# Ledger of designs, part 3: VH-VL binders against q8rwq4r167to367

Target 1, 201 residues: q8rwq4r167to367
Amino acid sequence: LALEDIDGSPSFLEKALQFIEKYGTKIEGILRQSADVEEVERRVQEYEQGKTEFTFDEDPHVVGDCIKHVLRELPSSPVSASCCTALLEAYRIESKEARISSLRSAIAETFPEPNRRLLQRILKMMHTISSHSHENRMNPNAVAACMAPLLLRPLLAGECDLEDDFDGGEDNSAQLLAAANAANNAQAIITVLLEDYGSIF

## First folded at step 9 (VH-VL)

Design g02
Fold by ESMFold2 at other seeds, look of step 9:
Structure g02 (fold): chain C 201 residues (1-201), chain A 122 residues (1-122), chain B 108 residues (1-108)
Amino acid sequence: as target 1 above (201 residues)
Amino acid sequence: QVQLVQSGAEVKKPGASVKVSCKASGYTFTSYWMHWVRQAPGQGLEWMGVIDPSGGLTYYAQKFQGRVTLTRDTSTSTVYMELSSLRSEDTAVYYCAKDWGLDYFPEYFDYWGQGTTVTVSS
Amino acid sequence: EIVLTQSPGTLSLSPGERATLSCRASQSVSSSYLAWYQQKPGQAPRLLIYDASDRATGIPDRFSGSGSGTDFTLTISRLEPEDFAVYYCQQYGSWPLTFGGGTKVEIK
């Protein structure tokens, strides 16, 4: 399980999420601003060599980039292709209340329980950060922009049935616009999940 | 600190091409789209196009389609803008500008290059 | 494409006065994705406001943005000498990205 080690203790990912919830709320641009690339690479190597504990004096931007690294390296996307399709179909409902109900149902009915737990846990951290936007300047939309590509990888990779919406007349331009539209959809879905987190989870 | 440093001023004849560089530092170059904007003397800002440095994919404003080419070199964190078949109305300051968002979609521009003056004279 | 019309073209004011700059879109700007930039002679534009109302890092609180849909406003509550510049709005709610024509805020 991505959040627990074999003995039931918190994994590196869970510890990094807890660190950001505690120390990241007042950090401008948290989850968005790049840390020094050498520091991130060193810290990732250290966790691979067994250093999975964070100390209070670590740079929150480095820890945030470590979270992103772990999510990129998961053997499968936190949200599978079929789950991405279900979320996108639910999201396209125009009534706000019906949309929220459909998103909740899609998560409850189509997600394997480990994937739902992982998504909910990551969204909890993101919700905590976005609740302090007056200090860190990361509103729900901004946090979703940074994280949605890592959570909904199949949508951005074109592995869902609904990624072909684009406008444009050229092969390179059409491909870029299709990728941008998929990213906009991913961001929008995650933004709704964050803004209505308590109602959905 | 994020910095975008552009190449120096150019003087060109009509019909020639110009290639302007924009070297990025202080962030992960391949994670953010890079835009190009120009400004003719006494006029406003005009968006020209964008490049995704990760894969080199581009999108150009219709006005510049066929004349502008954006490329990048990830080993030097540099974007290049080439404008061909120059005319006097291409006389302008050309800026590179960093997208604030992830490289999957456009947002506002949080950092700008210092600008490169291109003068096209008969 | 979305056309942004800024008014007035020129705003002549004294230091200490309030400046109100308008940006009107030809159609609604999605999610209020509207930014404001300041540009002084010989300099690159500088981001002031994003998402219609959020101040960029390091921007004084005398700058404020408001509006939604098709009507957006930049307000400078008390003009300082360094605020006399040209101001541009820019939308990023739909492709292609577009800028307004600018409003010059000048002394007198």
Scores: ipSAE 0.005, ipTM 0.563, lowest interface PAE 10.0, mean pLDDT 85
Fold by ESMFold2, look of step 12:
Structure g02 (fold): chain C 201 residues (1-201), chain A 122 residues (1-122), chain B 108 residues (1-108)
Amino acid sequence: as target 1 above (201 residues)
Amino acid sequence: QVQLVQSGAEVKKPGASVKVSCKASGYTFTSYWMHWVRQAPGQGLEWMGVIDPSGGLTYYAQKFQGRVTLTRDTSTSTVYMELSSLRSEDTAVYYCAKDWGLDYFPEYFDYWGQGTTVTVSS
Amino acid sequence: EIVLTQSPGTLSLSPGERATLSCRASQSVSSSYLAWYQQKPGQAPRLLIYDASDRATGIPDRFSGSGSGTDFTLTISRLEPEDFAVYYCQQYGSWPLTFGGGTKVEIK
């Protein structure tokens, strides 16, 4: 499971999430500002060699990029293609209150429990960061922009087949528009989940 | 009641090492970081480094990197500070100090050991 | 790293007088993460004030702290004989942790 090792202890991902919740709230541009790629790769290599604990002197930007690295490397997306479809359908509901209720239902009823737990855990960290936006300049939209592509990978890959969602253009302009629309949809879905976190989870 | 009890005074020659102990009582040893601070005669306080006793992770001030080693023994609730390659400017009182915070962010120091005098003379 | 400069270096006063001690940081100390310690000869430091203005447990009302950003003040409203000591500020808003150089409060 992504949040715990076989013995039930916190995984590298869970420890990194805890680190960001504790040390990242006051860091300007946290989750958005990239760390040096070589530093991130070195830290990941140290994890793979057995250094799974974070030192309190570690750069929060490096730890944030470690979270992104782990999510990127998961063998399957935190949110499956069918779950992305359910979220997109719920998001497109025109009534705001019905939309929030439908998003809550989709998460509660459509997601396998491990995937729901993982999504909720990552969103908890993101919600914590966005609750300190006056200090770190990361409001819900900004945090969602950084993280949604990693959480809703099937949506960005065009694997969520909805009518009027994507008609399959065959030129560069159509492909670019489809990618931009998918990214906008992913960000918008995650933004709603963050802004109404208490109502949805 | 929280108490930090340090080992006794030491006299060393240049080039030697010293190991100072700090035994904690009256609180959950593994829940709080332990800092080390020194004070040369007639001088101010100088932060040396910190250890998280739960996992043994450490961070050292750059001035002491490579010469200082912090360790702990959770069974005796004791932190150890070892300073190697001693020189006369290392003559000082060395203090352990408990971090107040229960999290990964350093806080202020609410309790201090009594201090250990280390004298380095040829 | 944040350098803390304390002034004056020595403050010569009589019991009953008001003491005002300054601590100036080279950079802003975020969230007012600044502490004050008292140290008497031959003794370890003792925490007085944390988070710039909050008194530690058991510290008398005559000790108060104030300030934010780069400028912090410790005030002793009416000096008692036991208050003649050296006072240090310390910041914990940024790595590495740093101390000021100290202010000695001595009997005039």
Scores: ipSAE 0.000, ipTM 0.436, lowest interface PAE 18.2, mean pLDDT 84
Fold by ESMFold2, look of step 9:
Structure g02 (fold): chain C 201 residues (1-201), chain A 122 residues (1-122), chain B 108 residues (1-108)
Amino acid sequence: as target 1 above (201 residues)
Amino acid sequence: QVQLVQSGAEVKKPGASVKVSCKASGYTFTSYWMHWVRQAPGQGLEWMGVIDPSGGLTYYAQKFQGRVTLTRDTSTSTVYMELSSLRSEDTAVYYCAKDWGLDYFPEYFDYWGQGTTVTVSS
Amino acid sequence: EIVLTQSPGTLSLSPGERATLSCRASQSVSSSYLAWYQQKPGQAPRLLIYDASDRATGIPDRFSGSGSGTDFTLTISRLEPEDFAVYYCQQYGSWPLTFGGGTKVEIK
């Protein structure tokens, strides 16, 4: 439902995803290159004030940051803590075919339907971008690096680790290192989902 | 356009502290980590540490642990680097550098500040 | 921590020549997370290459990166006058982040 307004029409997020799928595939560094924060905020406000459509002449980097802004501001993560736990458990399976099967099962069986729809929709846009890496220089790993922290917020917050024993709390350096390790895991999970998108979805 | 503007040159005595500012513009300040790198005269680049501006968490290179402090002010989109107990070997150009990656994943540095020369002399 | 050793320390070449710069890591660099920077006197470093082989926006195609594991190479296929500078490699595959010592490319 993050993808639809009350009247069933496409939401701001859905329109931005469509724009990137259509106009972002040939843009070098799309989703990775940042835009001016004031332009992003202005564009979000313009939508709220009635400019409900993106036009072809808008800066794709601004639209990409609009997507990230919306995902960051969602009341809850696109993937909940329990769903992050399921993905992390499935990801740690060493056999590639068993891992893909387990990821597919986790998404189909564990995710509430709205969360599954949202994740799949965002991954579709990301997959489209990564399929044009020869033009935009954004391979699956690069796209995952940009987006995984926004999709798997509970993993980054340490809310779904399988093993609670590692712990770094008293030193800011230890906390940041723990966050970096969680981000690496989040990126790796999303990379697998992108590389095997057709098999998983 | 992404821009990192650093404060001006400093001359300090041994044992003093210096605080260098780096004001960011042209991107979402809290979405990207900020690094500090220094370069002594005629020498190479040396990574000092990083701050996540959204929560203020930091990680420092072992060499600078205990002497360097990174802080930020989100209302002005500014990162500060303070280096204490200065010695002549700390004479260098100090750079802030924007991480390419979003929160929680430091990577390569796509934008650099202009550099701040800190001279430590008695 | 991963130590990056660049060689040679100095390359003395003429415009039009091919430059080959080496960066060797003390340990394998995860996912080829290695960048190259160019620095001219009095200037901040400028990103040239990321992920070992991908050119940053606006970097001419005469700059190319290659390598994986512990051995990485920056190649400038045909040196232009503006390419005489110092070049640094940097790894971001593991903490802490580290730089190589630099290779100075100077005009002969």
Scores: ipSAE 0.005, ipTM 0.562, lowest interface PAE 10.1, mean pLDDT 85
Fold by ESMFold2 at other seeds, look of step 12:
Formats: structure tokens, sequence, C-alpha cells
Structure g02 (fold): chain C 201 residues (1-201), chain A 122 residues (1-122), chain B 108 residues (1-108)
């Protein structure tokens, strides 16, 4: 129930998503530009201590980093390992039309409903931001780069079952390259979901 | 305001090593990768390698593997590039450049250091 | 590794003219992850364009980028005196990152 509290009211995450959809569309570098880590931690603590609403005077970059903080701390990835595998397999289809159709099917048919709802909700915010790229400079590629590692954590961990197995060796260079390749795949998948959002959702 | 300030020019003899510093300010140092790019006189830009400052992991262009070492000091927000066994062909301007992307996404470079001239002579 | 080939090597033009610079990749550049940089003598490169067509902050409207796949173009609609410089393309769609050889835009 990442989007709602026990009583059915909007969670911290849902409120932060709504704030970004309303106040983040005209902010250059939104979701990409870091806020001060101490300010983000302070804001999370303030929520826990009773400041449960975002106000108009709050810094959108702080709120964006609050979203990322919550996603990093989720006990399980928004997209499970088996769901990541399904998305990656669908993404590798050569035909663009077949690829989009397969991505749509994978999301509709293989995701548990809570995970599907969470992914779609986050992608809705990301789509809204990327639809204002002329003002905020965050096109679909840029938004996906910032968010994909948080959404597709099993892919970055190498937990997806596919025949492409570059899992890195013993040295630092191989480890960094493997992480970068996994991140590139995650970004590419999310970019397609954003660019074809209306067709997929 | 993002700033990358590099150490001053160096003159070295063949066979020596050089260590160039790049001090970052105006952003969260550990959230962005730092690249090094060099430019020999009258030549184009040549990518040398990258460091992830949060963990210190590195990747080097094949040409420089074994001669270049990138390190960082998170307490001073500084990256260091050391190039060993210098040759006259290593005479160049060396730049640090901030990656725009987060975490493991190599992207374009939105900010560059002012450059450090390294001259290898005699 | 993706090799970027820029053409022409030198472009001799007068102020007020349109400049068209080409960058061709040896393989398709994923998702148009291509940047353009300007470098004036004695200075560090400056980001102009990212993701093939998006202008960086503070870059005048006379600079525009286009292209996808293997063929990319930087256009300067009306050259100003300060635009005479060397221009480099850089791809970040495949590891490792690579630069083109540069196009020098000089006064005719």
Amino acid sequence: as target 1 above (201 residues)
Amino acid sequence: QVQLVQSGAEVKKPGASVKVSCKASGYTFTSYWMHWVRQAPGQGLEWMGVIDPSGGLTYYAQKFQGRVTLTRDTSTSTVYMELSSLRSEDTAVYYCAKDWGLDYFPEYFDYWGQGTTVTVSS
Amino acid sequence: EIVLTQSPGTLSLSPGERATLSCRASQSVSSSYLAWYQQKPGQAPRLLIYDASDRATGIPDRFSGSGSGTDFTLTISRLEPEDFAVYYCQQYGSWPLTFGGGTKVEIK
C-alpha cells in the first residue's frame, strides 16, 4: 500500500507525487537536480512528526528527492525480478509495434495489481513532467535516467533471467561497466513506457 | 553554482608521473560521476575514464588502462587523476567534467573544469 | 565502440551565414544520446545541445540540433562573431563514451 495509509488517505509518497505534478512542471531540472541531503532528511522527519501536508512554499527539488528517498527505502522493488524479466524480454523485440504491444501485455497480465498500480502512478507523474520538457528541460530520456534505477532495482542487481549474462568480473572496471549496462537497459525500458504512455496505459 | 577548479600547470620529464586535482563545489559531490578528458595541442577531445565518487569505482579507456589512476577524497570534494610513465605524447590539456546523469548513467557533461596543461619535455 | 565522424573538418563562413555541421556514427546511437560542445581557443568545452536536439541552459536559439540513428546535425542559423570556434559531438548511447574529431568554424 505504498500510495495510501492504513485509513485509505494519501500516503507521503502520493502527496509528494501530487505536489510534483502541480508545482514541478515549470522547474528546470526537476527530478534530476539534487537537493541538500540534510534538507530532505529533515522534511521526512517533519512528516513523521506531524507536518503531513506539502505547502506552496516548499522547494520542488526537496520534494522530488523525498520521492526518490521513499522509493529507495521500499522493502521490495516496485517491479519484481520476474516482472523486470518480462519487461526486458518484451523490450528486446525488434519490431516497434510488437515491442509496444508486448510491453503493454506484460504490464497488464504479469504484474500483481498493487505493483502495477504503483508503477503506473509513478509513471503518470513522470509523463506529466516530460510533457512539459520545453519549460523544465526534462524529456522522457532524462526523466527515465533519474527514475529507472529506483523502479527496476532487480535489473540493476542482475536478478533477471535472460541469456545475456555480463555479470562483471573481479576488478572495479568490470563492476562499473556491468552496472552501467544494466542502468542503460532500465532507462531504455522506462523511456519507451513514457514515450508511448498513452498506448501502453 | 556548480564549479570545478583544477590544479595548476605542470612541467614533467619523460618517465615521471603527474597528479592533477579537480575540486568540485555547488552540488552533491557523491551523486554524480566525474570524467577526465584530454586534448593534445591542435587535436580533438579524448575520453580517459570515469570515477564514481560515492564508492571510488573507476573505468578507464583501453588506451590508458594501466597508466591512469582516478581517486577521490569525499571530505574535500576532490577528484585526482594520476598519469604515470609520461611520454612526450602525453603533453595535453587535461579536463575534469561533471556527468549530468545520476548513479550508473554515463551521460553528457554539463560542467567542465578550466583545464590543466601538462607539458612533458626533454 | 561507436566512432563519430564529423564533417566538414573546417567550415569557412562569414558572420550572418548559416552553418551546418554533421556528425555520423558508425552504429546507431541509442535513443539519440548525442551532445554537441563548443570550444573557443584556450577555453574548456561548453555544452550546447544534449539528447540530439535539446538546448542546454543559456544557449541562444540560433543553435539547434537534429538527427537520429547514425546521422546528426548542428545548425547555427546566423553566425555571430563569437560563434567561430571548434565544435565536437559526443555520444553516450553506448559504452564507452566517444567524441567526434571536431569541426572548426572559421572566418572566410
Scores: ipSAE 0.005, ipTM 0.554, lowest interface PAE 10.5, mean pLDDT 86

Design q03
Fold by ESMFold2, look of step 10:
Parts: C-alpha cells; structure tokens; sequence
Structure q03 (fold): chain C 201 residues (1-201), chain A 123 residues (1-123), chain B 107 residues (1-107)
C-alpha cells in the first residue's frame, strides 16, 4: 500500500516519486539540499488534510523532502533487519561479479514482495536522479548518502550486524568506528544497487 | 506520432519583435522539455534555450537572455518563442525541438523538430 | 562555453564510399554527443544520441565512435539519399552547442 491507495490509484509517495523523476533531474542538489522547513511542514499538513496532488508550480526541493518525510514515518523500515543482514552479507563478498550476483539473489530470495517492490521503486527514482549527475551534482554515492539512512534503518541502528568484534569493551573509539562502519556500509550497499541497477533488478 | 507544427514565416523591421508558435500533437506535451534553436542562412545551429511546460520555467543561452522569452500554453499544447529588439543578424530559421526521453537518463538531445519558421529582418 | 570543432567543412564522395566526419570538443564531454542530418530545405533529423544509440529508423550504415573530446560519425557505404549536411552537438552542458556542419556532396 505504500505506493498505491486502497482503490489502486497512485499514493502520495508514488506521486512525489513521479514528480522528482520528471522534474528533479536538472535541479542542483536535489535530494540533498534542504527545503524551507516551514514549507515542508505546511505541505505535509496539507497532504494530511486531503491535498494529495502536486501542482506544476511546486518546488522540487519541497517534494524531495516530502518523500523523505514519508519514508521516515513508515511504521517499519523499507528494508527489514533480516533483509539488511542479507544485503550486508552479500555486499561483503570480495569479487565484484559474485557480489552483484549475491545482492540480486538476496533481494529475490529474502525480501517479501511488498518490500522488494517498494525498494525497487525508490531506487528507480534515485537511479534516474544519479543518471543526471553532470547537471544536478548528485552522483550515485551522493544520492545514496542522502537516502540510505531512510532505507536501511536497522543497519544504522545496529539491529542487523553479524559481527561483534569489540567484545563489549565499550571503548568510545570502538563505538565511533562501529557507527561510522554502519553508515559507510549502508551508503556503500545502496551505491552498488544504484550503479548496477539493471543487473540487480 | 509526435508532431511539432510551427507558425508561418515572418518579415520584420529592425527594432521590432517576433513571436513564433510551436504546437505539439501526438504525445504528452507537459512531460517533455521544449527547446528553441535557430539557423542563419547557410550557417550552423545555435541553441536559444529551453522551457519546462509543466512549470513554465525557461532557461536561456546567455547570448539571448535579455531579448528572448519562452512561454507555454498547456491548454493548447503550444510553446512560444518571442525575440525582441530584432536586428538583421537575427534573420534565421527558428526551430522548436523536443528533448528526447531515454530510460538510461541521457538528456539534451532532440528527437523531434518543428518544420522551422523563417524570420527575415529587413531594413 | 564548450566549442565543437567539426571537420571537414565539406566532402565530395561517390556512392559506396566510406565517409568519416569528426568533432572535437574544447573539453571532455564524456559520451554526451548527438549527431543530426539536415537535408536542403528541411529541419535537422536525429541520427545518433549518447554517442552510440541509433535513433529508431536510422540505417545501420551510420555509426559513431569516441569519448572524451574526439568523436567520429561514419557512413560505411554512402547512398544517394545521404547527401546532406551533418552536425554534431554536445549534450553535456548549457549552452548547448553544435559543430559548424559538414556538407556531404555526392558526385
């Protein structure tokens, strides 16, 4: 239901994704640059009050922040903890060709259909934006940096890590390294999915 | 099939303005960027600017930014290019051209062109 | 602005000849080049975009190669209907710019 209302019509999220795919490609810093916070809050409130259509004069930065708001407020992460673990395991494979094949298999075999469809749909928008990076300055790594925290919440929360290499030492350096690794892994995983989108999906 | 039909040839005096129309049919007008390109007699092509029909927002080659105005009328699927303060050097064929769509994300190439509108500036 | 330097300015060739037209960009434009054919009295027609994608309905005798700054359009076996002027265009950055054109004359 994240992409469709109960009657099968496009949801607010789907409409916002379509808007960004069509009109965000030539916008410098799209998905990275913050919109006016008050405008975003107002637009979200208008959506909650039944104004679910975007008009031709809306600011793409506002629409981009609306997408982030919707993803942040989903009851569960677009990618569950077990699915994050599967992606992390596949990503750690050293060979590029085997890594891509394993990522494809992990998505095909471990993701529930609604989650796979949602992830693929959001990645399609992100892939479109990153394909115009010479204009909008948003290459795959930059787009992934902005969006991975919203897509792979369990990984950033430490809920799907397989490794306990610090033995609970509670060293501040080890905690900072673990947090930095989680963020880097999330961004790296999404970057690979974008760079090899056609091969994976 | 996508088709772009432009208004007819014009003869203008120096210092006046001209407005060329480009009517689109056979596709979704508001979803495609529309460009304007001119060609002086016996010469190459020169890009003027583009407009996004859904936003009505235009972007211009700096050479023309003070004299060119691009607009759209979504209700009639028509794009317009107005060039003011005409000079003899503005004598050219003016084309509208649609930016192509490619699923790989390439842009700024023109897959459909209008037939051209000759504007002659004669003192 | 990115300048596109096209050569030669004209060529006379016979039916069946291989014709090669080159464009050089004043800076790297990756593979963001398009090629157009313009017959006398007609509007330009897209042949190739993104340096390697043939537009639908364009004969396979047209091909393109290159990346970075140097690009080449090739007509492998010239036909009478190929008499036209050919233009390259960089699609990398605004203002969009075109080469000066190459007139292909069939003897």
Amino acid sequence: as target 1 above (201 residues)
Amino acid sequence: EVQLVQSGAEVKKPGSSVKVSCKASGGTFSDYYMHWVRQAPGQGLEWIGWIIPIFGRAYYNQKFKDRATLTVDKSTSTAYMELSSLRSEDTAVYYCAREGYDESGYDYYFDYWGQGTLVTVSS
Amino acid sequence: DIQMTQSPSSVSASVGDRVTITCKASQSISSYVAWYQQKPGKSPKLLIYAADSLQSGVPSRFSDSGSGTDFTLTISSLQPEDFATYFCQQSYDTPLTFGGGTKVEIK
Scores: ipSAE 0.014, ipTM 0.574, lowest interface PAE 7.8, mean pLDDT 84
Fold by ESMFold2 at other seeds, look of step 9:
Structure q03 (fold): chain C 201 residues (1-201), chain A 123 residues (1-123), chain B 107 residues (1-107)
Amino acid sequence: as target 1 above (201 residues)
Amino acid sequence: EVQLVQSGAEVKKPGSSVKVSCKASGGTFSDYYMHWVRQAPGQGLEWIGWIIPIFGRAYYNQKFKDRATLTVDKSTSTAYMELSSLRSEDTAVYYCAREGYDESGYDYYFDYWGQGTLVTVSS
Amino acid sequence: DIQMTQSPSSVSASVGDRVTITCKASQSISSYVAWYQQKPGKSPKLLIYAADSLQSGVPSRFSDSGSGTDFTLTISSLQPEDFATYFCQQSYDTPLTFGGGTKVEIK
């Protein structure tokens, strides 16, 4: 239960998401600007040792990186390979209205409920941040660039390509292009989900 | 009940400074953006800037950034606006105003206002 | 800076009248508009925010509509306590800017 502790109370991740929604909207570069890795790890450890609430004087950049840390440490991707494939197939539809409808259907049809809840919850925080882009400088594309690799791990690993026949020859240019395309696709998918959040969810 | 109570009226000479206080009560102070807005005769409402007490971080309308200073004292739940190098055009009622919160966070609308502080600048 | 042009500058009306006030932004601001009421000698009071959310304690006779650049505030049946000056405010981009005001006066 990524968003709830065993007793039904909000988890560390859920509390961090709430903190960013409340205090992160006016912070330039929120979710993009790095915090000290050791400070982030120390803050996570403090939670495990009993400091279970964020206080209002905590650094939003540290809290943002706590969210990323938790997502990186999940034992499996928030979005599975089959779900990434469904999103990629829906995203490639050329008509905007059909694309949005297909993305909505892919999420409703192929996602297990816990994964749908987690993705939607994280996207809600990201949508809130990007809705304040004129102040924090984090438009939907920028937020997606920071977060999509954590959400769509199988896409970046090449596990959900629609085409089976790419030549596997030893070519660094082809490998760099494939990695760049995967990153671009992940960012683009998340960007559409943010820009049309109300229509998709 | 949230209340914002401002300091009393001031009469100032050109070139001097004024510091207006805004004491908050009946609600949370540290995690709400506090804005300052003024209203001069014939000009309507003009936004000066905001401060977020939890971080002590302020943001200013470029028109005022070289003359305005926004500060807070969290121990007394009081926000301050100082305006320096006063001119006769700075004669106005100065308001503090709290930014409201909704599902998308803070959205630059003001749900509570102080009663206003008249600052008169005359030689 | 986003200019907010408010009209009319004044309106003369009687109790029970419908009053409509318009506000035009110099560029699209989506639905990021708030409306305030100000009585003489008093501070502004929030009526509506985010172009459709009525502030707590504000009578339901106040409503708004619009998106993009054109917004309206409507008082469906004017009451004696509604004679005041009304301001729109864009909440889209800094510096935050206000309309010039509309004075609602007794006819």
Scores: ipSAE 0.034, ipTM 0.604, lowest interface PAE 6.7, mean pLDDT 85

## First folded at step 12 (VH-VL)

Design j03
Fold by ESMFold2 at other seeds, look of step 14:
Structure j03 (fold): chain C 201 residues (1-201), chain A 122 residues (1-122), chain B 108 residues (1-108)
Amino acid sequence: as target 1 above (201 residues)
Amino acid sequence: QVQLVQSGAEVKKPGASVKVSCKASGYTFTEYWMHWVRQAPGQGLEWMGVIDPSGGLTYYAQKFQGRVTLTRDTSTSTVYMELSSLRSEDTAVYYCAKDWDLDYFPQYFDYWGQGTTVTVSS
Amino acid sequence: EIVLTQSPGTLSLSPGERATLSCRASQSVSSSYLAWYQQKPGQAPRLLIYDASDRATGIPDRFSGSGSGTDFTLTISRLEPEDFAVYYCQQYGSWPLTFGGGTKVEIK
């Protein structure tokens, strides 16, 4: 339902994604540059009060932050803890070709359809933005850095389980190290999904 | 505009401690990690450790474990690096450095303090 | 820990020449998490390249990075007078974060 309202019409999130795909491709720093928090909250309220369409003259940075706001406020992560674990296991394969194949299999075998659809839809917007990196200065790695924390929340929270790897949660140095590794892994995973979008989906 | 302003140069004797401050402005202090890197005269760069200002969690490079302490004061947006049991080999310029992204904490450094020279001599 | 070895230690070249700087890691650097910095005397380092090949904001296109695994290269296609400096690589694929020993690019 994240992409559709109850009546089957496009949700706020879907409309914001469409806006960014149409009007964000030539905007320098799109998805990276933050908007004023009060403006973003105001725009969300305006939608709830009946302003159901984005217009061409709206600030793309505000719309981009609306996307982030919606993803941040979802009651559960777009990618669940078990799905994050599957992606991480697949990503750790060193061979590029085997890694892509394993990522495709992990998505096909472990993702519920709604989660796969949501991830694929957001990656489509991100792919469109990164395809215009000459104009907007947002290459695949930069777009992934901005969005991965919102897509792979359990990975960054240390909630993903690997058979040979665990976070005990008690050691401050171990917690910070694990967070840094998780952040690097999250960006890298999303970058590969983005760069090889057609092969994976 | 992001600014990292460090405290002034220090001259210390062996066995003493030094505490260097790094005051941040132009961004939300608690949402980015702060790293410390030093550079001995005529030498390369050496990573010392990192602090997450939101909760005060730290990680120190093994070489400095037991001698370095990173702390922060969120009310003044300031990180402090204290290095104890100083030796002549600790003579260096000490830099604070900010990571890049609000929603991601990359470990390469796009903003650096101006550096603080610490000289340890007998 | 990952040791980064830069070569050569000093590179003596004239303006207009191509500079090629090597950074070799003791073990594979995960996801090519490798940055390059330029440092001039009395200044803090300046970020040039991140993720092995991506230019930082405001960095001229004469600077390019390449490589993966254990072997990384910084290339300056035509040296300008302002490019004579010391260059460092840094990995962030695993902690502790480590820097190379530097390559000094000096005017011949």
Scores: ipSAE 0.151, ipTM 0.666, lowest interface PAE 5.7, mean pLDDT 87
Fold by ESMFold2, look of step 12:
Structure j03 (fold): chain C 201 residues (1-201), chain A 122 residues (1-122), chain B 108 residues (1-108)
Amino acid sequence: as target 1 above (201 residues)
Amino acid sequence: QVQLVQSGAEVKKPGASVKVSCKASGYTFTEYWMHWVRQAPGQGLEWMGVIDPSGGLTYYAQKFQGRVTLTRDTSTSTVYMELSSLRSEDTAVYYCAKDWDLDYFPQYFDYWGQGTTVTVSS
Amino acid sequence: EIVLTQSPGTLSLSPGERATLSCRASQSVSSSYLAWYQQKPGQAPRLLIYDASDRATGIPDRFSGSGSGTDFTLTISRLEPEDFAVYYCQQYGSWPLTFGGGTKVEIK
């Protein structure tokens, strides 16, 4: 489980999420601003060597990059390709109430329970950060921009587009257009999940 | 700090080509897309296309398809815009513009080159 | 292609007044995918607002953006002498990326 160690205690990821929820809310640019790469690498190594607790004096930007590191290293995306397709279909519904209902249904009916719990947990941290946007400058759209690539990896990889017919077919221009569309869709989907978090979960 | 430095002004005859350079510094060149935008005298801004410097993939606005070519040299952190078969209507200031985000999500521009004036006249 | 129409073409105001600039899209644009730029004579554009309402780094809080769907607004709550310039909106919801025609804010 990404959120628990084998003995049921909170994992490194869960502890980092808790740290950001408690100490990251007033930090300008949290989740967006990169930390020193060497410091992040050192902190990850310290975790592997037994320093599994964060202290209040740690740099929140380092902890935020630790979260991103763990998500990148997961053997499977928090949201699978079929789940990304379901979210994309639901997102494109124009009626707000029907869209929210469809997103809720897609998550409840399509996601394996561990993946649903992981996504919900990460979104909870993101929702908490975005609820303090006046202090940290990270509104739902900004938080989504930073995190969606890590949550919806199959969408950005082109594994779940509904239509793959593009102007000119499969060529260099079509590849960049597809990447831009995927990125915009990923950010938009996560933004809706954050803005309507309580209704969806 | 991030800087985009473009090559100097060009004067060309109709039918010729022009190649404008844009040298990037202050960030990791291959991690951000580079766009080109032009502005005719007294007119608004017009997007021409984009290049992903990591692999050299490009997309061009249809108006310029077949006449514009974007390339890059990663060893010098430089993007090149070549516009062929020049017409008097191509007289404009040409800008390179950096994409805003490390994660390549947004397609708005936080840094612009200083602009390169290209004048097409007989 | 999404066409952006800015109005008015020219806005003549005095320092201290509120400026309200409009950008209308030919198709619905997600309010998250619209930017505003300021351009002074002889200079490249400067990013003011992104994602319809977020101020770029170093932009004073007298600049604010709002709107959704097809209607977007840039507001300058109290014009300063340095704010007299041309302002452009830009959408990035779909390619090709497009800009509005601009609104010139000039001293009355």
Scores: ipSAE 0.149, ipTM 0.677, lowest interface PAE 6.1, mean pLDDT 87

